# Ledger of designs, part 12: VHH binders against MCM-like protein MJ0961

Target 1, 362 residues: MCM-like protein MJ0961, of Methanocaldococcus jannaschii (q58371r317to678)
Amino acid sequence: RNEELIETLNELGRKKNIIDILSNYLISQIKGYELVKKAIFLQQIKGAFKFLPDGTPLRRDSHILLITDPGIGKSTMLRRIARLFPQNAYASVTTATGGGLTAIVTREATEIGDGWVVKPGVFVRANEGTACIDELTVDKNVMKYILEAMESQTIHVNKGGINVKLPARCAVLAACNPKRGRFDRNLTVIEQIDIPAPLLSRFDLIFPLMDKPNRKSDEEIAEHILNTHIETATKDYKILGAIDIDGITVDEKLLKYYIIYARSCAYIEENQDLYLGEFDETKLIMPYLTDKAKKMIKKYYLEMRKLGEGDNPIPITARQLEAIIRIAEMHAKARLSDKVEDVDAEVAISIIDDCLKQVAYD

## First folded at step 5 (VHH)

Design A8 (from e38 with D101E Y106S E107R; framework vhh_enristomig)
Fold by ESMFold2-Fast, scan of step 5:
Structure A8 (fold): chain B 362 residues (1-362), chain A 122 residues (1-122)
Amino acid sequence: as target 1 above (362 residues)
Amino acid sequence: EVQLLESGGGEVQPGGSLRLSCAASGFTFSSYAISWYRQAPGKQREWVSTIDSGGSTNYAESVKGRFTISRDNAKNTLYLQMSSLRAEDTAVYYCATEYYEILTGSREYDYWGQGTLVTVKP
């Protein structure tokens, strides 16, 4: 146990707006998109660690889809998250194959002679992390393998004398462009998403990011990019890009420790320069839903079900309710709370509501 | 149509060098692992070397340090640079792309060339 680091992390978790500040710092190279950054940050925290009475683990990962006009920076966001932890991985469907995503079996020399060996793909490498899948819609055959990996959460290898099941319990952060490369404002968003309904329904959050040219906003984005390059070029000393949060200096390493701690994982490999100590299950943050939060989530769900009656093309189901609960739990964990309170429910509802109103006919 | 065409075989003296080429067509060459195999008269086909889509290489122990596998994705071509050749290297050399989709259990590619003969004469 590292007591001083843990006390610093606990103090950081008590700071006002800590989730907003850390999520913006996580993807600081892109200006704006605060809700998207917050959703991606919460995805890294993961939901509550829960099991059914028979020992089967419940899904704690939320899958996020970014469907964007060109130039918004979706690939930058995905590559940033892929570099965050060794358990995170990146692939572009333009260069990946189904085996590059799942696993392939190839020949090589082994200690006992020449044989077949498994080359794990993105989903296996991203186990307990995040699989960042760029250009999702460029190959329909690859989308099939992505859906199956998301559904099974395991990759079964049965070839060349190898017979093993590889875990692939990961969050998916996927990105693509609309069917015709950019959004047409005269068509519904759902008509422009070239993803089969079974795969689309696996994503808890769908963010349609449309390019809305605005001189002031474009100027601010340009300034941010330019300033990031200037700051990156500074080299008189090693420690660059740190921020101060009410007397606490937060750099890349402390951000990573905070995320690991909020996940309730006590150990990261020492050679990655991320070491927290032995795993301790008593540190697991398993937030429970408070009565006030339960009432807020239930009320919102019933109101959305009412709006879904009649003309709306996307039905509201128990899947959306489960997504709200997962995100609320992630938010509670991100502020280091063992209780899902009204503030957590409000944030989760806000994120889900924004996505549904942008995708569904209102 | 997937096609693999080997070339560069011939006769060489012990200790000599030879470079084999394999021209690929009909698939996205850069996305797949591709291998060299060889078969000597009266023997089973043996694996020689593999290079994956990322450029990582593997070799059979019998050729390690003497053979170098490489690829040129712009030309859709696989190479095998052979040095310090021995009489036991005499065989027909094949290039092959073997690829299995593990999630579905399906094989996407399993294609072989016609081979090119390498003869090492004392």
Scores: ipSAE 0.012, ipTM 0.402, lowest interface PAE 9.1, mean pLDDT 78

Design B10 (from B1 with S53T; framework vhh_enristomig)
Fold by ESMFold2-Fast, scan of step 5:
Structure B10 (fold): chain B 362 residues (1-362), chain A 122 residues (1-122)
Amino acid sequence: as target 1 above (362 residues)
Amino acid sequence: EVQLLESGGGEVQPGGSLRLSCAASGFTFSSYAISWYRQAPGKQREWVSTIDTGGSTNYAESVKGRFTISRDNAKNTLYLQMSSLRAEDTAVYYCATEYYDILTGSEEYDYWGQGTLVTVKP
């Protein structure tokens, strides 16, 4: 039974364009934005779980920032991801507090007596998942807590006899509007981002999404919405929300299993035990960089460093190199490979290059 | 600069009611969980109630069902509505911020007010 599921997941991983197909299915409510959907899908897969020689864990999560005109559907994307797994979480900075994002320590009556109780905030609840942070720029005071959680990957509580480190190793999918509520196409994108440099530099991917009215696209979107309402009202129906991939029916449940499988095991092996109920670090198969992938990533990094030697708004540092490596690992895992190959490096470079050129280098 | 100022205490008959207020200044009131404590003569200070940033409330077993904590973020004010008062409720009531903050630590924002006396006369 579980073996049959694993065989199906392994078969899906070998299908052509599986990452593009699944990423579009993950956020099927929004038409277009294929690159953004791919990046968000890869974010859910997570990079390789690695440690420095001193035992310090390396960040495996890529953080994504969506800077959008009103009406693009950023909230729909964030809420979709927040609802994907129980460990994912949604918060709007409009209503969030520093404690609500990190940890609230408060007094409470307990069975043993009055005592301090720790209530995990959004980042702690989103551990090993994704924290979806909407309206990022509406409150500058809250941003400092987001930065601290992203930097530390743990929330340390030392209060009233409680001394604990709460893990907060989560991906951040954040969204905001430009400084003036919508993009001014006569100004550079970077000039319209109302985020301090320390926080902005934590995002591996920054996607500016501008509203460009297109009658044909608008008509297709309208027809899709109308047809969905008509189809749900008929007695002749197919399994709602399912897609077919070369004879395999993929529904919401199978998509979720595929993501968990790709997170936990990047190596395709028939006899491998898989723990599908929890994220088990001891069962992670971590992809490694092949020589060809290493050369491609190094070449791109050096070219970007050369381009960034001037007074550029986003400096190219080791952080960008680490970002490319994380995304390449995510892509390899998403196709269920234990090797980061040239195809993985090409996709990672393409995504990073697109973001850098839209924000800072075009 | 940072200040908590309690008011509303006084003398009341058993079974009576009082409403205590705590005016906060010098910090972002809406971002903190805030508590009421009390200290009776010759006794140690004890926790009474807490309200968190989301409006969730907690009460000591001895006051549960009789006291109601609330907050008005627009006025930077904390309230404690006390009903069915008993002789054992006689104490100086203190407003306190002991909210843990990962950026500042708990100690920097552990503030206590001057207190307001509540006397339940037999």
Scores: ipSAE 0.236, ipTM 0.654, lowest interface PAE 3.4, mean pLDDT 82

Design B12 (from B1 with F27S T28I S31I Y32N; framework vhh_enristomig)
Fold by ESMFold2-Fast, scan of step 5:
Structure B12 (fold): chain B 362 residues (1-362), chain A 122 residues (1-122)
Amino acid sequence: as target 1 above (362 residues)
Amino acid sequence: EVQLLESGGGEVQPGGSLRLSCAASGSIFSINAISWYRQAPGKQREWVSTIDSGGSTNYAESVKGRFTISRDNAKNTLYLQMSSLRAEDTAVYYCATEYYDILTGSEEYDYWGQGTLVTVKP
């Protein structure tokens, strides 16, 4: 059965526009936002496993921030991704605590007596997956914990005789509203983001999603919502229906298999759930930058660095270069290639360029 | 800053009940868990029960089923309802906040009250 599955996945990866088709299928409950859906899909694929000479793992995850007007469906997108795999997690800052996000050390009765117990928080539970953080800006005190988790990728607990390091190497998909709850089109996007520069700079991609009143778009959104209620009220209720891609039927399960396969990780199916397995070097798609892709990325980075403004809260630094490389690798992996070619670099540059121009440059 | 003040201790007969209270001043919402501990004369302090900021409760095996920990967030008050009391429950009862903060370490958030004496007469 695995041989047939692998051949189906390889055939699927060769289809034209496969990344666009699968990304729209992943979040089919929301009409439009094709670029955002593509970025979120690529985030699930993750970058290449890389290590520094001292054995330190390099960040392979891209962090995404959605800053949206009310009613856009940010919570729907976050909950969809949180439910994609068991290792993904959802939290709202409205109810979250610093310990709930990182780790809680508490007292419990055990089989061998009373003792201190470490309860992993959201970031630790989302290790090797995605942490979906809703209402990011509602509590400023919680932001410090989010920043620490994103920076360290490890939660160190040293309390009550316990001294452990808990891995928290996860992608962050975060959402919030502008400072005054809704975008003011007379102000720059950056003036309306209520996030300190150190935390904001950790997000590779920032998508401002403005509610643009348009009769045609509003009718399409209304039609989509109404049709979803009709379809979900049937005996065949599904979060995702099946789609046909040139004779291949793709359902929720095949989509999940494709993502796991593109990640190049082992996977385990137990009790109808798909779990990401442990790292296996023999199964890795380890994309490498081709000379053409390298030159294209370098040229764009130098041009953007030259255009940088001193007052921007997100300076153009090596972090943006690393972000472009991660996204280009994700795109190569998503098409099941071990080479990062000009097409991958071009897509990564277009996504980063769009985000930077909307947020940092007019 | 947090200050803890216990009350409700006293003398009871075996099988009796008592309700202990711990009033907290300052902000307890940034403190993840509040616990009850007890110390009998000449013995080490032992953990009794914990309630976290979300209301999740845990109990030492010796008190499970007999004691109930609860919290009134509007009053910033922690309670311990004790029933079916035994001579072995005789101790000074303390409330304490003991949560770990990865940014500041743990010691700053380890606050203890002054204690309230519970005596179960033979």
Scores: ipSAE 0.221, ipTM 0.656, lowest interface PAE 4.1, mean pLDDT 80

Design B13 (from B1 with T50Y; framework vhh_enristomig)
Fold by ESMFold2-Fast, scan of step 5:
Structure B13 (fold): chain B 362 residues (1-362), chain A 122 residues (1-122)
Amino acid sequence: as target 1 above (362 residues)
Amino acid sequence: EVQLLESGGGEVQPGGSLRLSCAASGFTFSSYAISWYRQAPGKQREWVSYIDSGGSTNYAESVKGRFTISRDNAKNTLYLQMSSLRAEDTAVYYCATEYYDILTGSEEYDYWGQGTLVTVKP
């Protein structure tokens, strides 16, 4: 462990707007979409590490779906996250089989002999990380495997003398286009989503991202792109791509260490690959819900249950309550707090409320 | 209901070529991975070649570079193009579906054909 690095990370966690600043830095290639960037950043932090009395782990990962018009940069966001850590993985559903997402069992010659071979798919390779699933399409064969992987978080293989249980405890960051390739402003969002309700309900957050041409916004995007090219070409004595947060220089490496530290507090030596393989329960940030946070979350949940009376496309269930709790815990961890306070609950509610109103209750 | 029918076997001299066919019916052929197996007299059945629904192929070391597996989904037919045949390639050749449902561990659609005899004689 590096004590000076730990001190720096703790100091960063005390800075105002640290989550907003770091989430914008994480996906700096895309201008705007601050709420989406915050959600993706929090997804990397993961919820509290918890087990049921029988030893069954509780899902701490939030699943995010991006439904975007062409040109928004969804693939750029997914590839950025997939390359962030060795545990993360990327796949396009249009080229993947069901087994390519979970595990492939094939007949082939090996260095040891002929036989059945198990090749880990994207969900298994992304264990303890994020599985970035691009071009999520309605294919009944593929959908079955995605649903099971998201639900069970394990893949069981029993074929040709192979009997193995592969862990797939990962967050899913998925992206697709609307049913007609682009959003139609004259139709509701839900009728333009070509994904069945059972699969949609597994996503904690659904972001419909519409391309709304705006001269001012277009000028800001153009300026951002131009400035990025200028910065890349400029001879500078400072580290390109680093930002300053109240006297602390934050580069890619420090961002990664901050995320791992916020996840578990059990990061490894500075020069080793970052991963979340070893849990020391005494070193984990496991925030507790405060009474204020509990009351805020409960009040919002009951209000949404009441709003959901009648025929709604996505019913409000305990899943939404669990989603709010996970995101609130992620926010508390992201600011290195051992308590989920009213500010954490407020942010989680705001994110969930925005998504639900755009998709289910517009 | 499900049926696999192999054809194209026969006698050939060492170094010769044969093309085997397997006609499938009673199921959605394009959705299944399918293999070729062979069994020589007095020996256990051995795997020869594999093709998945997407067209990715694998081969046993003994046939690699000499045999080519392919499929025609429009005709519901699997092929095995055999070249540079050797005496040790003499066997009854079978096609078989390679269905494995990871979620259930089920092989319920694991079907075999009747076989076609290939004899490589000097």
Scores: ipSAE 0.013, ipTM 0.540, lowest interface PAE 6.9, mean pLDDT 78

Design B3 (from B1 with S56E; framework vhh_enristomig)
Fold by ESMFold2-Fast, scan of step 5:
Structure B3 (fold): chain B 362 residues (1-362), chain A 122 residues (1-122)
Amino acid sequence: as target 1 above (362 residues)
Amino acid sequence: EVQLLESGGGEVQPGGSLRLSCAASGFTFSSYAISWYRQAPGKQREWVSTIDSGGETNYAESVKGRFTISRDNAKNTLYLQMSSLRAEDTAVYYCATEYYDILTGSEEYDYWGQGTLVTVKP
């Protein structure tokens, strides 16, 4: 534990618009897409720890799908998140196998002769982190393994005297292109997503990112790139990429500490550079839903249920309600609160509403 | 259909060298771990070496430092470079791939070649 660091993190959590500032900083190499960046940031924070009476953990992770035109930077976003923590992992479906995603069973020398050894795949290695799955739609066989891992949250291996269940409780950040490589304005978004309904329904958030060349947006992107190079040069490489928040210098290391602190997982045994020690259980952020937030979420859910009475490709079920609750909890944790307030519910609703209206509704 | 075909076996004197090859077809070779096994007369089949899709290699204790496994993904070919051969290395050498499918549970997907005979004669 570092007391000065904890005081700094608590001070950051009290700053105005801290979540918007940090989420933009997390993926600063991409101009725009503020809601997507916020959703990805919140995904790293994770929802509240909850267990059923029998001890079974409830899913605290939200799965995100990015379906993008070429050139948007989906692979850049995925690799950025994969590099964020040791628990995070990256895989491209173009090179991945079912075993590479789940578990590989192979033979190796042991003290007693030959033996079977289980090598954890991407989902197992990403346990308690994020699995970044690029080019999701290039192999239909691989999609079946992804669905199984997302549903079971465990990988069971029973071979050669080995009988183990490997935990795979991770967030999935997946990306793909539309069926024809780019979006067609004359077709619905759902018609252009080559993903079976069972797998598609596992994603809490689906972001269709369409590229329409715009002189103003192109100028803003160009200015952002140029300013980044100018700022880098003027800093003489001393504080590359750092930002100032009311006198607090936030670099990548402090951003990582903030996420770990908000996540309620401060112990990183595998990464000595990020070792904060174990947090006291009484200091863990496990936000609960306030009456005001509950009413807002319930009202929105009932309104969406009413809209879903039409023939829509994604029916509104308890799954969407659970998704809203998870994201609201993530937002509350991200501002270091033990309460899910109306502001948290409003943000969660805005993110879900944007996704549903672009994919399943008007 | 899936096929594995070994070649390169023959007779050598103790201390000699041989290179075995295994040509693979009918599956995505580059995505799987591939192994060498051997079976000496009157003995059970034993594992010799494995190379995974990332190029990581593993060896049985009896062959460490003497054998080198490698792969050429462009040619779908597995190799075993054998050096400092001993009489006890005399066996039929097999190329094999093993697959565990989580969707089918306990079913093992096994492909084995026909084998290539290596004889180390004094």
Scores: ipSAE 0.029, ipTM 0.504, lowest interface PAE 6.8, mean pLDDT 80

Design B6 (from B1 with A33Y; framework vhh_enristomig)
Fold by ESMFold2-Fast, scan of step 5:
Structure B6 (fold): chain B 362 residues (1-362), chain A 122 residues (1-122)
Amino acid sequence: as target 1 above (362 residues)
Amino acid sequence: EVQLLESGGGEVQPGGSLRLSCAASGFTFSSYYISWYRQAPGKQREWVSTIDSGGSTNYAESVKGRFTISRDNAKNTLYLQMSSLRAEDTAVYYCATEYYDILTGSEEYDYWGQGTLVTVKP
């Protein structure tokens, strides 16, 4: 049961390229976008638990924005992640209000009589998970509520005799189209992102996904779609969608167990499908920066600060440094390691650097 | 400018029926929770019914089975179909979006109409 499962998970963590393999498996229904899939996978692993001297928890979640041409599959990616765990949630801004994202206090008849009730929104329902926010830019007014939810990480209710603080410590995976519906190759990426700077700066990673006509890529996409239809039509009762990693069969359930285990938690709520055992804080993977990783991250940060002295839409601040550290820690955890080594720093830097070059730097 | 305008009130005999309407403008009606409230002379305002953006309904115990709330998002209109009316249903009926956005502390969703009088006379 738990012991045999934990042994299997530890064995998986030792396999070569395990993060690349599992991240591609997590979003296998979309062809390509390996870097984006890796970032989303790492987002599910979450950062290290850290506290200020006064006991205030530091943000461990990385926020990701996908800004895509139509047809790339952003909604498919978001719905996949929303369905991964019960504590993940999906909302489209098209059908949501600010209160639908945070919380609404309204009147309702209950078993105990008529009164005020709290209806938790997406951010509260996604506590300790991921809030998947689709069509981010369709309503400008709603974006202000999203910004404040990401900033506060708690929702305070003090109305109708109700006085509670609701936790909203979640990762945000958001998606939208460019302001003209499709990217214009003659304009800079940043000019086409229809999001106010304060909200945009909350995202650690911003991925512009452009639909570039390419014969080879088009052939690969067509082959993937055709193969998906063929696989779906088979009457083969072998486990569909499972992969083999050096003799270990990885299906949806084992992938979920690996993610939970890599979060360094042997505990999940008893009412859920997945159970690794009682919570044991001493078993948490608490990654720490090695000297090599510290030097590598510091060097990159100082170089980016120097480049940022020019006119750039996204200023390089301590926020970017914190983002790099967070992602490096996620990568180390994904390898089931308590050490953030140079390879973890290198991956985090490569992800951040790719995003910054596409969005902020020409 | 946000506006809620009630209509359809009047005098009716006990056991009769009335249909109230609330015309909404100046906001995205389809996205809002919208409620009916009533206030009898000398009494506090009481909640009657709520319909959410998805069409799910809730009713105060005193009107359950007799009143039906509905909405027409294409017409930006809320309805309250009242049947089996009683003397105690006599009140001014208000259309309202009385709910509170917790994160912003905003009461921008707290809009009230002018009311429409329903009188149930023996």
Scores: ipSAE 0.017, ipTM 0.499, lowest interface PAE 6.9, mean pLDDT 79

Design C2 (from B1 with S31R D52T S53R; framework vhh_enristomig)
Fold by ESMFold2-Fast, scan of step 5:
Structure C2 (fold): chain B 362 residues (1-362), chain A 122 residues (1-122)
Amino acid sequence: as target 1 above (362 residues)
Amino acid sequence: EVQLLESGGGEVQPGGSLRLSCAASGFTFSRYAISWYRQAPGKQREWVSTITRGGSTNYAESVKGRFTISRDNAKNTLYLQMSSLRAEDTAVYYCATEYYDILTGSEEYDYWGQGTLVTVKP
């Protein structure tokens, strides 16, 4: 264990606005969209690792849908997240098959004979990570596989003499365009979403990203959030320049260490590539809901239940309550806390409330 | 069926000590954070202490340094060691686990025990 690195990570977690700073650094290539960046950052942190009384894991991942005007950089955001960790994966629905998303069973000849082989699809490959699903379209044949994967957290393969359940406990970061390719500001956002209600309801957060003229893009960039380019010997890619947080230099590698550490206090070795390591559940940050946070979340949920009726295509159900809890837990973990406090509940409520107001509630 | 059963309450003099126990059944105890709450006569329920799945502990400011929460996963039991007891500690003490039923969509965040009475009498 690298004691100095761990102390640096703990010190970073104590800094004011650390989540906002790191989330902007994670997706610094896109200007603005601070709330969206924060949501995507929290998605990478993951919720609390919880189990039902029978030992079944509860879903700890929040699913995010970006509905964007062309040119916003949705593919850039998705590719950035897909390349963040080995567990993450990218696919475009327009070119993917159901088997490419879930699993393919094929017969392969070997030197000693034929056998059936299971090849994991995107959701299985993204297990414990994030599946970045670009160009999400309503193809009814493909949609059912996406819905099943998101709902069950497992892919069941029962073909070619193979009967196995593969884990697919992943966050989904999906992107699509509005029905007409671009948002019409004279229409409600919900009228322009071409995703069926069953699939749409699986997303904890739905962000409409509309094109805004921004004259002050250069002036809005913080001095220390620079799109400077450094080459690495291990990758033929330009990496982000380092930023300074109260005397601590944060580069790409330290950002990745912070995310892994916030997820599970993973074993970190000096000067080695980032490995998640074996799962040590006793070292996981498992934030519990404080009484004040519970009351705040419950009050908001009940108020939204009273407002929700009629033509709302995103009904307020237990799913919204659990979405708020997951995001509040992610926020607590992101600041390296084992308690979900007022601030975490407030942030989670503000994110959910903003999404609901933009999409379903005026 | 989730059950929590508290024991160990009673009458004690100021400055005395008591150890409360909470026996858990019907769920995988080692996987959940477990808390102690209390309710004094005529007052609302207040949080006292929590021990997480990983063993980290947190305390209300009013009991910090005087109470110690611990768990025994092999016995499915939660403990609260109370020392330097004051009249203000007089309350019914409840064990609670943070759980929600995803299948029923239940609004219940916690399973609660029936409580055990602690009385600090001069």
Scores: ipSAE 0.000, ipTM 0.202, lowest interface PAE 16.1, mean pLDDT 75

Design C3 (from B1 with S31R A33D D52S; framework vhh_enristomig)
Fold by ESMFold2-Fast, scan of step 5:
Structure C3 (fold): chain B 362 residues (1-362), chain A 122 residues (1-122)
Amino acid sequence: as target 1 above (362 residues)
Amino acid sequence: EVQLLESGGGEVQPGGSLRLSCAASGFTFSRYDISWYRQAPGKQREWVSTISSGGSTNYAESVKGRFTISRDNAKNTLYLQMSSLRAEDTAVYYCATEYYDILTGSEEYDYWGQGTLVTVKP
């Protein structure tokens, strides 16, 4: 079965607009927000697996922040991604503690008296997956733990005779409301983001999602939800909720296999359980930047730096360059290529440019 | 300023009941797991009960079935309802939040109260 599956996945990857189609299917319950859906889909693919000359692994994950008016469906998006893979996790800062997000070392009753027990938090449980963090801005004290986890990609436990580093190499998909609970259209977006600069700078992509409360938009959203239920119930396919891409039936399971395959080579056992073999660099998709892609990314970065030489709230630094490279790599992997070409750079630039223009640069 | 203030201790006869309260201020109470600990003279400090931010409860074997921990997030208050009290329950009871701080790499016990004395008189 894995040979037939791999052939199907390779064929699927050759289809026109496959990334747009699959990203819309990933979050099909929400109408619109195609760019946000594409960014979230690419986040699940992850960037290239790379190391610094000293052997230190580079961050391959892009972090995404959704700043939304109430009712837009941010929790629906986050819970959808949290349910996608076992290694993904969901937490709300409203109920989470710093230790609950990182790791808790608590004292509990044992047969020999009180003992120390290590309980891995959300970031550790989301290792190699995605940590979906809802209500990011409700507690400033909790933000320090989120920032440290994002920066170090490890959680260091040093308590009760325990001294260990737990891996937390995960993508962060975070959501929050604006400073006053909803967007004020008379203020800039950046003025309404209640997040300290060090934490805000860790997010590659920031999407402001404003409610458009008009009858036509609400009717379109309602119709989309109703049609989704109708289509699921009445599809001609034997598999409910599936889509057809040029004769290939794509269901939830095939979508998951495609994402895993795009991240790295995966073997599917005869019982259809996923098997990820021991690490082998030759079996991973490691896209490299082509000269054309490098030139395109460099040109955009230098143009943005020139634009940012004025008094701007978000400075353009090497972090933006790294963000563009990660997203371009994700796009190349998503189309099953080991080369980051001009088309990948163009998509990455368009996503970054849209975010910067909405948040800081008019 | 972070503060935990226990109350409700006192003298009680064996088989009696007491309700302890812990009033919290200076932090977002609803987001923390809060515990009760106790210490009798000449004994080590022992854990009594914990209630999570989500409301899940856990108890030391010695108090299970006799003590009930609860919280009121609207009032920033933790409770310990003690019933069927025994002479062995005589101790100073402390309200506490214990967690690991990854920024300092050290244990945080900054959310400790001053304690309230419970005396079970035969």
Scores: ipSAE 0.000, ipTM 0.188, lowest interface PAE 18.2, mean pLDDT 77

